# Ledger of designs, part 23: VH-VL binders against Probable inactive ribonuclease-like protein 13 (RNASE13)

Target 1, 136 residues: Probable inactive ribonuclease-like protein 13 (RNASE13), of Homo sapiens (Human) (q5gan3)
Amino acid sequence: MDIKMQIGSRNFYTLSIDYPRVNYPKGFRGYCNGLMSYMRGKMQNSDCPKIHYVIHAPWKAIQKFCKYSDSFCENYNEYCTLTQDSLPITVCSLSHQQPPTSCYYNSTLTNQKLYLLCSRKYEADPIGIAGLYSGI
Below, E stands for the ipSAE of ESMFold2; O stands for the ipSAE of OpenDDE; V2 stands for 0.75 times the mean of E and O plus 0.25 times the DockQ between their complexes.

## First folded at step 19 (VH-VL; framework fv_romlusevimab)

Design w1 (from t1 with heavy chain Y108R, light chain R49S; at its last look DockQ between E and O 0.61; V2 from the best seeds 0.00; counts 0 for: pae O 6.7 > 2)
Fold by OpenDDE, look of step 19:
Structure w1 (fold): chain C 136 residues (1-136), chain A 125 residues (1-125), chain B 108 residues (1-108)
Amino acid sequence: as target 1 above (136 residues)
Amino acid sequence: QVQLVQSGSELKKPGASVKVSCKASGYTFTDYAMNWVRQAPGQGLEWMGWINTHTGKPTYAQGFTGRFVFSLDTSVSTASLQISSLKAEDTAVYYCARSSYLDLYWNRYHGMDVWGQGTTVTVSS
Amino acid sequence: SYVLTQPPSVSVAPGKTARITCGGNNIGSDYVHWYQQKPGQAPVLVIYSDSNRPSGIPERFSGSNSGNTATLTISGVEAGDEADYYCQVWDSSSDHYVFGGGTKLTVL
């Protein structure tokens, strides 16, 4: 695995894995707002991403899905796979109401299957989430 | 500088075939997807599909399957569009345009930031 | 299929502000890109991802997107801004780029 792929996996772990899940009050916006602020800072990007997913499961439980990728996601130019199991996730969605100098997000807790991006076809590491499985 | 240069205008008869080329320069060809866009006279832009410049896999939009073939020659950083069994309705300007692959972290696209100058294909008896 | 709706034409006086809308079902959840096309020329990306300007695009061009409507705003309109403008979205459901029908901006 090349350096870029390793960095991708590390970044994914840092930015998209939160296990065990941090507890916060109902309606608290600080979780997603804080995470996304950190993310934007680390990536040196001031743009507001529209959506971000956080998985609340052990790394190894997620990594097992990338042992084999049966699909290739052309949009990402990466191998991808649908998780066989639903995973607990937090969905950070960009609010329609934005202040001029910040990015505000809504948070939603849910359990869903994910389209996981894998670093390669076999024995790979997760490097991203392409989206949620809608059942359609 | 970053640019896409397309082949020249084509005049063809119905039933013939045409191949439009798009040569990239000023950037790494395989880092961006190559899109094809059609614009009939006086009409709007139509996305025909794209080709993965790394894998060579083409994806065709609805309505552009069968007679339309995307191909690559990565050795010369060139993408090509071939249209077979030409019809009068194929008369249009054809554009190639690059787009970044989806951002893994932002789930964002950046649009088509570089366009070829277009190739006019006229199909007439 | 995803459909983007634009007004066929918009007219504006020089120095005034032009607003071109792009309607779509829950378009606010998608990133919208805008292209300018002058007669006989290839399209030029003027706004990407709702509100970002590529290098070389004047600050007079801005974009917003919320609900069911994206808007391209051109302040201090100049004669050179007369062109066709197209909105665009990547439809993740079909893995297709979708263009709006285009809007002809006329500078009076």
Scores: ipSAE 0.021, ipTM 0.655, lowest interface PAE 6.7, mean pLDDT 89
Fold by ESMFold2, look of step 19:
Structure w1 (fold): chain C 136 residues (1-136), chain A 125 residues (1-125), chain B 108 residues (1-108)
Amino acid sequence: as target 1 above (136 residues)
Amino acid sequence: QVQLVQSGSELKKPGASVKVSCKASGYTFTDYAMNWVRQAPGQGLEWMGWINTHTGKPTYAQGFTGRFVFSLDTSVSTASLQISSLKAEDTAVYYCARSSYLDLYWNRYHGMDVWGQGTTVTVSS
Amino acid sequence: SYVLTQPPSVSVAPGKTARITCGGNNIGSDYVHWYQQKPGQAPVLVIYSDSNRPSGIPERFSGSNSGNTATLTISGVEAGDEADYYCQVWDSSSDHYVFGGGTKLTVL
């Protein structure tokens, strides 16, 4: 059985979907520092992830992109698709910090198409983000 | 017990072929990628490429796109490396090593956590 | 291709701290893995994803990665730590793993 796939969809929703976008207090250290601190605390991770993407759209709208996934992403060993529409996304990027327990993140809000990872089964639910579309 | 066991060392002449096997046990074979790593005598580690154990699709590093072929037999949890038209420069220890696929949780790799014992291929005229 | 630069050798007295560097342009944006290889043996993963220690690896092994340098640190060095050490990254632009050239750690 595919335990990673079921867990992956639940984790993806928890870690990468924030809709409506949460507003943190102005004095807080920015959206990504607040969000990543919250996420690391809930997942009890000691790591500082180097990059993280957050989509600001309803889950049901995101699920629709994976229904007819037509590509396979070998590095993830999962199906993937490029979203047809641009989505509002916050990119959280780690600024390498001297004390590793004080992860500091830069926030960039953008609208872009992205590559979604889609479950090989279980209604093809979204399970991750492989990257953003560069548009070259 | 998670384990990779490779076939025995080989002494070959130039122009021959060799097949190195790597049998996995103690885990679900198709959940991890299989890598091949070469180490010539007195030299460092050199990544040769990997094979997706679900799809069977190989990826070869530059310099390994010709005489080197990765293959699988998933019914016996075995990956194989075949080297054709052997040359003296192919003399090396060849390792198989598993790695996780990209962790979609935080989008990162976790390195090669289990290695085979290595297979020495010696090519001499 | 992406090149990782390691010093060929490092010497450290027993009980002291060894620091083995791995240089790469903007390597702090990559996740670095470290392997220990003793003579006649297969490599062993000692640090993964910059700073994580696999089970069975002593706490005196630690890792860091920022800017253009990743560092493997071994505190309280013992004779048994004498080995070759390799750093490794995944280069996403080429879809290849890359190993550093290796560092021989000598314990005097």
Scores: ipSAE 0.566, ipTM 0.836, lowest interface PAE 1.3, mean pLDDT 86
ESMFold2 (binder alone), look of step 19: mean pLDDT 92; pTM 0.945

Design w2 (from t1 with heavy chain Y108H; at its last look DockQ between E and O 0.62; V2 from the best seeds 0.58)
Fold by ESMFold2, look of step 19:
Structure w2 (fold): chain C 136 residues (1-136), chain A 125 residues (1-125), chain B 108 residues (1-108)
Amino acid sequence: as target 1 above (136 residues)
Amino acid sequence: QVQLVQSGSELKKPGASVKVSCKASGYTFTDYAMNWVRQAPGQGLEWMGWINTHTGKPTYAQGFTGRFVFSLDTSVSTASLQISSLKAEDTAVYYCARSSYLDLYWNHYHGMDVWGQGTTVTVSS
Amino acid sequence: SYVLTQPPSVSVAPGKTARITCGGNNIGSDYVHWYQQKPGQAPVLVIYRDSNRPSGIPERFSGSNSGNTATLTISGVEAGDEADYYCQVWDSSSDHYVFGGGTKLTVL
């Protein structure tokens, strides 16, 4: 088995799928700040990613978008597909582009189509998100 | 040891063709993109484009979409640049340089960390 | 489209600090890479993603990037640091790498 393939799909599920979306009590609660801190620790990388996406849909529905994908995203060196339906997504955006110790994120809930990255190896499982579809 | 070794310098007349090779060693060739960079005498660095080493699909910068062809032979971990219908303005040093593909989570490039030694192509009448 | 502006030359005395700038509209939102090129040699990556040093690059090389300016800083400049220095970004709008015009560092 390809350990990188299994790890990539598990990481994607853990870091980018939250269904049903966790609803935090009102107050200054950083949904994205907590997640991005966890991600930096898990991936052993202290840089602050400029953007991160979380999909609020069932995993099996997300897996179906990658089935039989024929598009290839050259810049990622992976297959990709545009989702046929808009999905509820939280966008975690880096605020003020501050050093890693201050990695502060804003969160925005949206409903958009997105470009999924699909494993070029076994089962074509989703492994990442290349971006959101901006329309025309 | 990670390295890129380029073919030797060339003297050519206008209208001829040249092929510059770049052999990679010490790493998995298809895990990194291969870039081509031109430097005319006394001038700065100019990115010509890159080739996806898994698919063989090239991307050319503006001004390099005609007489310049990137290719691969993955069986010997080699990228090649072919320049056809050579012109005097093609006189330059040509470098190959590897770069990472986009990171899945951080969505950024890490720059060109390994360079070939350069191949001088001189075109004179 | 996206243009990186570097001063053509910078002169510094040995032991002093050199500062080489790379200007671009909102370049602070990009990751900037820096290359050193000595005469007759291939470029060498000295800083990547704004402020990270590859293995083998002395600690006196450092980088920063905010607003419209990225800066390569070389403290304790030595004669061996004489070279051309290039900044570079990936321009996502064009899907192209872009180099700055280069800066000749002279130690005198």
Scores: ipSAE 0.449, ipTM 0.785, lowest interface PAE 1.6, mean pLDDT 86
Fold by OpenDDE, look of step 19:
Structure w2 (fold): chain C 136 residues (1-136), chain A 125 residues (1-125), chain B 108 residues (1-108)
Amino acid sequence: as target 1 above (136 residues)
Amino acid sequence: QVQLVQSGSELKKPGASVKVSCKASGYTFTDYAMNWVRQAPGQGLEWMGWINTHTGKPTYAQGFTGRFVFSLDTSVSTASLQISSLKAEDTAVYYCARSSYLDLYWNHYHGMDVWGQGTTVTVSS
Amino acid sequence: SYVLTQPPSVSVAPGKTARITCGGNNIGSDYVHWYQQKPGQAPVLVIYRDSNRPSGIPERFSGSNSGNTATLTISGVEAGDEADYYCQVWDSSSDHYVFGGGTKLTVL
């Protein structure tokens, strides 16, 4: 695995996995706001991403889905796979009302199958979440 | 500098075929997807689809399947659009334009930042 | 299918501010790009990802996007700004780029 993929995997682990899930008061907006602020800093980009997903499962439970990628996501130019199991996730979605110098997000907890991006076709690590499965 | 240079104007009869080329220079060809955009006379821009320059797999928009074929010659950093069984309605300017692959957080956050100069294809009897 | 709606034309006097809107269902959840096309020329990217300017694009050009409307704003409009302007979105539902119908900006 090249350095780019290693960085991708490391960033995914840091930015998209929270296990066990951190507890916070109901209505607390700091979870997504803080995470996304950290992400923007890490990526050196002040723009507000529209959406971000956080998985609340152990790394190995997620990594196993990238053991083999049966698909290639041409749009991302990366291998991808649909998780066979639903995973508990937090969805951070950008709020419609934004302050001038910050990014405010709404958070939603749910359980869904995910489209994972994998670092390679075989024995790979997750490097991103392309989206949520909307099918049956 | 970064640029896309397309082949020259084409005049064809109905039923014929045409191949428009788009040569990239000034950047790594396989780092960006290549899009094709059609613009009929006096009309707006229409996205025809794009081709993954790394895998060579094309994706066609609705209305541009069948007679339209995207292809690559990576050895010369060239993307091509072939239109078969030409119709009068195919009369248009065809543009190639590069775009980044999707990013996890910002999608195609650079848009189509480099365009070819366009190729006019005229189909007439 | 995802549809972007633009006014067919906008007129503005020199030195004034032009605003071109791009409407779409919950377009604020998508990144909008804007292109300028002058007669006989290829389109030029003037705004990417809602509000960012490519190198070489004057600061007079700005963009915003919220709710169901994205807006391209051109302050201090010059004669050279007369062109067609197109908004664009990547529709993740269909994996398609979608263009608006275009807006002809006339400088009076």
Scores: ipSAE 0.675, ipTM 0.893, lowest interface PAE 0.7, mean pLDDT 93
ESMFold2 (binder alone), look of step 19: mean pLDDT 91; pTM 0.937

Design w3 (from t1 with heavy chain D31S; at its last look DockQ between E and O 0.53; V2 from the best seeds 0.56)
Fold by ESMFold2, look of step 19:
Structure w3 (fold): chain C 136 residues (1-136), chain A 125 residues (1-125), chain B 108 residues (1-108)
Amino acid sequence: as target 1 above (136 residues)
Amino acid sequence: QVQLVQSGSELKKPGASVKVSCKASGYTFTSYAMNWVRQAPGQGLEWMGWINTHTGKPTYAQGFTGRFVFSLDTSVSTASLQISSLKAEDTAVYYCARSSYLDLYWNYYHGMDVWGQGTTVTVSS
Amino acid sequence: SYVLTQPPSVSVAPGKTARITCGGNNIGSDYVHWYQQKPGQAPVLVIYRDSNRPSGIPERFSGSNSGNTATLTISGVEAGDEADYYCQVWDSSSDHYVFGGGTKLTVL
C-alpha cells in the first residue's frame, strides 16, 4: 500500500516547500522557530530536529527532479536524486548557543543543489531531503 | 500480527557451516532493515550488522566482516545469516531484529522493535 | 570505537524505584533505546529515543538522557521486572548500532 508515500509527499509539500517565499520582517527569527514548532505538532514528535530545509521554488519544478531517480539512498531506504539546478533554500539549524532542549533555530538563506528523496524510481513525487550538495 | 520466526537450534562441529533463517510476517518486509545480534552464553548483546531489505546490501559490524554473510529471499520475506568455518567461539544465540530506516525529517533511527525468538548454534568437538 | 557503560547489576526491593544508567561520552546528543531481556527469552524494546514507550509497555517505565548519562527508570518495581537491561545507540561516526554491556536487575 502506497498511503505512506502519498502522505509523505503531502507532508513534504507542507513542511519543506514555501514558494513564493513568505516576506517576513527582518531577522527571520520567527520563521524557523515557528515552522519547527508547527512541524513537531503536525508530526506528533516533540524532539527538536537538528536541521530542516525549506525550498523556495515551484512544486512542479521540484517534482521534475524525481522523474528519473535511479539512485538509491540505503540508510533512508528511498530512491533519491541530486537536483540539476541550485535552489533557493532556507536552512533551519538547531542553535549551538542555547540548550538543545530550548528548540531554538537559526536561519540561513542559501542557493544550493540538494539530494531529494523520491517516492518511486520513476515518475515519482519528492518526499524528503537527504542533504545539501557539498560541492567538491 | 508482526512477528519474526527463526529456524531451529543447530549442533555443529568446528569447520562446518550453518545458516540461520528469519521469516517475517504481518508487515511489509522491505520497509524495515533486518539486524543480526549475537549473544554468547552468559554474555551481553552484540550487534553483528544489518541488511537493507530492498536492495539486499549488507553492512557488517567490526569483527564480522569475514565468515558472516547476510542474505535475503524477499519472495518469502526471509533474511538469513550464514556462518562458515565455525569455531567454538561462535557458540551463541543468534537473533534477527527489525529496525526502522532513517526518519525522513528527524534523521534518526527508532531502535529494534521486533525480535525473533533466537536460534542457538552450538559448536562442539 | 564508542563504548556504552552500564553497571553490571542493580538490586531493588519490590515497590521501589530502579534506576539503570548508561554512560557514554556526550550520549545526551544521541537517542538511546532500552531493551529488557528475561532469562531464556528474546529482548523486548521498552524505551526508544530516550523517553518514548512502545505500545504495551507499562507507564512505570520511563527514560531520560542528558550530558554523559542516559537513565532507565522503573517505578513500582515488580518481580516480573527482573531481567537484564541493555541500552543502545546508533553511533553515526561508525555507522553502527552499539549496545551497552547490560545490567542485571534483581528484585529482592
Scores: ipSAE 0.532, ipTM 0.803, lowest interface PAE 1.2, mean pLDDT 88
Fold by OpenDDE, look of step 19:
Structure w3 (fold): chain C 136 residues (1-136), chain A 125 residues (1-125), chain B 108 residues (1-108)
Amino acid sequence: as target 1 above (136 residues)
Amino acid sequence: QVQLVQSGSELKKPGASVKVSCKASGYTFTSYAMNWVRQAPGQGLEWMGWINTHTGKPTYAQGFTGRFVFSLDTSVSTASLQISSLKAEDTAVYYCARSSYLDLYWNYYHGMDVWGQGTTVTVSS
Amino acid sequence: SYVLTQPPSVSVAPGKTARITCGGNNIGSDYVHWYQQKPGQAPVLVIYRDSNRPSGIPERFSGSNSGNTATLTISGVEAGDEADYYCQVWDSSSDHYVFGGGTKLTVL
């Protein structure tokens, strides 16, 4: 795996995995806001992403899905796979109302199958989430 | 400099075929998707689809399936559009334009930041 | 299908501010790009992702997007700004780029 893929995997681990899930008071909106603020800083990008997904599962439980990718996500130009199991996730969605100098997000906790982006076709690491599975 | 250079104007009869080429330079060809956009005389821009420059897989917009074929020659950083069974309604300027692949983290595209100069295809009896 | 609606034409006096709108159902949830096309020329990206300017695009060009309307704003309009302007969005539902119908900006 080249350095770019290593960085991608590391960033995915840092930005998209929270296990065990951090506990915070009900109604607390700082989880997504804080995470996304950190993300923007790390990536040196001030734009507000429309949506971000955080997985609340062990790394190895997620990594196993990238052992083999049976699909290729052309839009991302990356290998991808659908997780066979539903995973607990937090969905951070950009609010319609935004302050002038920050990004405000709503958070939703749910369990769903994911489309994972994998660093290569075989024995790969997750590097991103393409989206949620909308089927049964 | 980053640029896309397209082949010259074409005059064809109905039923014929045409192949428009788009040569990329100044950047890594396989790092960006190549889009095709049609503009009929006096009309707006119409997205025809795009081709993954790494895999070669084309995606065609609705209305551009069948007679329209996207292809690549990566050895010369060239994308091509072939139109078969030409009709008068195919008369238009055809543009190639590069766009980024979908961002892994932000989940957005950057638009089409580099365009070819366009190729006029005229279909007339 | 996703539809972007633009006014067919906008007229503005030199030095004034032009605003070109792009309407779409919940377009504020999508990133909008804007293109300028002068007669006989290829389109040029002037705004990407709602409000960002590519290198070489004057600061007079700005963009915003909220609710059901995206807006391209051109302050201090010059004669050279006369062109057709197109908004664009990537429709994730259909995996299509979608263009607006275009707006002809006339500088009076």
Scores: ipSAE 0.615, ipTM 0.875, lowest interface PAE 0.7, mean pLDDT 93
ESMFold2 (binder alone), look of step 19: mean pLDDT 91; pTM 0.937

## First folded at step 20 (VH-VL; framework fv_romlusevimab)

Design x1 (from n6 with heavy chain N106H; at its last look DockQ between E and O 0.05; V2 from the best seeds 0.00; counts 0 for: placed apart)
Fold by ESMFold2, look of step 20:
Structure x1 (fold): chain C 136 residues (1-136), chain A 124 residues (1-124), chain B 108 residues (1-108)
Amino acid sequence: as target 1 above (136 residues)
Amino acid sequence: QVQLVQSGSELKKPGASVKVSCKASGYTFTDYAMNWVRQAPGQGLEWMGWINTHTGKPTYAQGFTGRFVFSLDTSVSTASLQISSLKAEDTAVYYCARSSYLDYWHYYHGMDVWGQGTTVTVSS
Amino acid sequence: SYVLTQPPSVSVAPGKTARITCGGNNIGSDYVHWYQQKPGQAPVLVIYRDSNRPSGIPERFSGSNSGNTATLTISGVEAGDEADYYCQVWDSSSDHYVFGGGTKLTVL
């Protein structure tokens, strides 16, 4: 397995937190296409990940949710918690309208609660996102 | 190097019990899930379920929720499969195989390391 | 119950290209893993997440996945490639791994 693809606070902070939300240069085909291209390059990943979440909130506000995590997410092998507050989030979703090798993403800005993954050991720092709360 | 070594083959009578062990080496045991896969003679691979190696919580596939028990001894990096009330149809090769937990992109990476298999034969 | 359908067998001449299919409803939205199993041996992972090769797997093994079909492709087939090949996905609706029924590759 590629260790660079594992859940961790370094990846989470650098790749999933963007506060305040950054507008990309004119050369990008939307927020997510720019971000996901940068991310794949940084992670040396030739795959097109099917979904990625970006939180637009201060790191310290996000860290507070993990102090009181109340469940264990077996499939991630990490603690997890549903955030008590909705957060501004961009959802990057792989588009089906383009060839898979183009890695074209749709960008959706939303405000939702989410399931945070919290480190089993390291100060309970947030280390990833398991998903969004559907509410439905 | 990463390795899974299983216990030796077993010959059992119907109604007996058997315990198949799988000892891991060369990696952090609790960083990967442990799966059990059955292969009856001349048949394909059948996923029996897996066990979370940090919590010890098993997940069983449909059809394996009765007589099959997954367990761990993390102090010796060992996963075990116990089969009780053995039946003739339990005759198979049983494999342990490690798999990743969900990664950063929310996907599994398959079963990258397999034990050599343990043949369990149930006959009178 | 998510079912993965593989042809029972595929025959290919030495040096040619083998294509082994794995059918599933909208399987292109899942990551597919492929295993090779030779007689009397444990399976070996040859492709993971559709198209990635583990260390030690030759470049002549490749994979693709779109629509309702994933495909394992073996170019320059050798006699040593004779084996059973299984596809696998994680089915999120059942929280289970699912194997395909297997395909026997014969080199003739």
Scores: ipSAE 0.665, ipTM 0.854, lowest interface PAE 0.8, mean pLDDT 88
Fold by OpenDDE, look of step 20:
Structure x1 (fold): chain C 136 residues (1-136), chain A 124 residues (1-124), chain B 108 residues (1-108)
Amino acid sequence: as target 1 above (136 residues)
Amino acid sequence: QVQLVQSGSELKKPGASVKVSCKASGYTFTDYAMNWVRQAPGQGLEWMGWINTHTGKPTYAQGFTGRFVFSLDTSVSTASLQISSLKAEDTAVYYCARSSYLDYWHYYHGMDVWGQGTTVTVSS
Amino acid sequence: SYVLTQPPSVSVAPGKTARITCGGNNIGSDYVHWYQQKPGQAPVLVIYRDSNRPSGIPERFSGSNSGNTATLTISGVEAGDEADYYCQVWDSSSDHYVFGGGTKLTVL
């Protein structure tokens, strides 16, 4: 795996893995706003991503799903796999109303399977999330 | 099944305006950025900028500010390019092309789907 | 401004291997995309992020990127491969996509 892809995997870990999940006082709505502001700063991107997923599981528990990918996500042109286990996930969804200089997000905590993007077909690392599994 | 279909050829006089449309189908329109690329006759590809299809925020490349306007109609999955005060040097083929955000990396996969192009001819 | 340099033209016999280069200062640190454009047609993405092939692109197409040069390699060149090829980079300093000047591949 090339160094650029390794960086991609590290960025995925940094931006999409939070284990154990950081806890805030009840009613606090700043989890996604804080995370996304950090992400935008790191990526030097002023645009507001539409959606972001944060997985609350150990890295190795997530990495194992990319040991072998028998699927290919056409829209992403990446190998992908459906996790066999449901994972605790925070979904950060962009709010419909945005101030001029900030990105506001809604936070949803759920437990679902997800489509994981893998760096290659075999013995790969996670590099992204294509989406959540909507089935049973 | 994923495709971008652009509006037809345009013949305009200098000083006029033109609006080129790009209709997306086969995918969720707002999940991918839309880019615009210009190609003058016999010349290479020139990136004009892109528009965030979710927020509607346009970003224009150097040299494409002022007379060029990107817009959206998400209800019909359509991106548009408007050129005002047309000049002879605006004569070119204009392409729309989508790029995947892939977790906010809008340039991570390049431009994987292109429209067929729209020829704009500006002549007196 | 970031500049990508391509040879204006490359000629190759059928069945042979064509190599199209894209030069840029420390381009190896950037992801390079490649596009094929046949006469009268829209460009087609043939390589993304240096060496990845989109679905539908033959294995004959490959890419590499290191140092100051990215290379598109087409093995077993066919007549249908005759086209213009463009490299592309996202310039993070200007937040611009930058295209190379394009290379015309002629199949002899």
Scores: ipSAE 0.358, ipTM 0.851, lowest interface PAE 1.9, mean pLDDT 91
ESMFold2 (binder alone), look of step 20: mean pLDDT 91; pTM 0.942

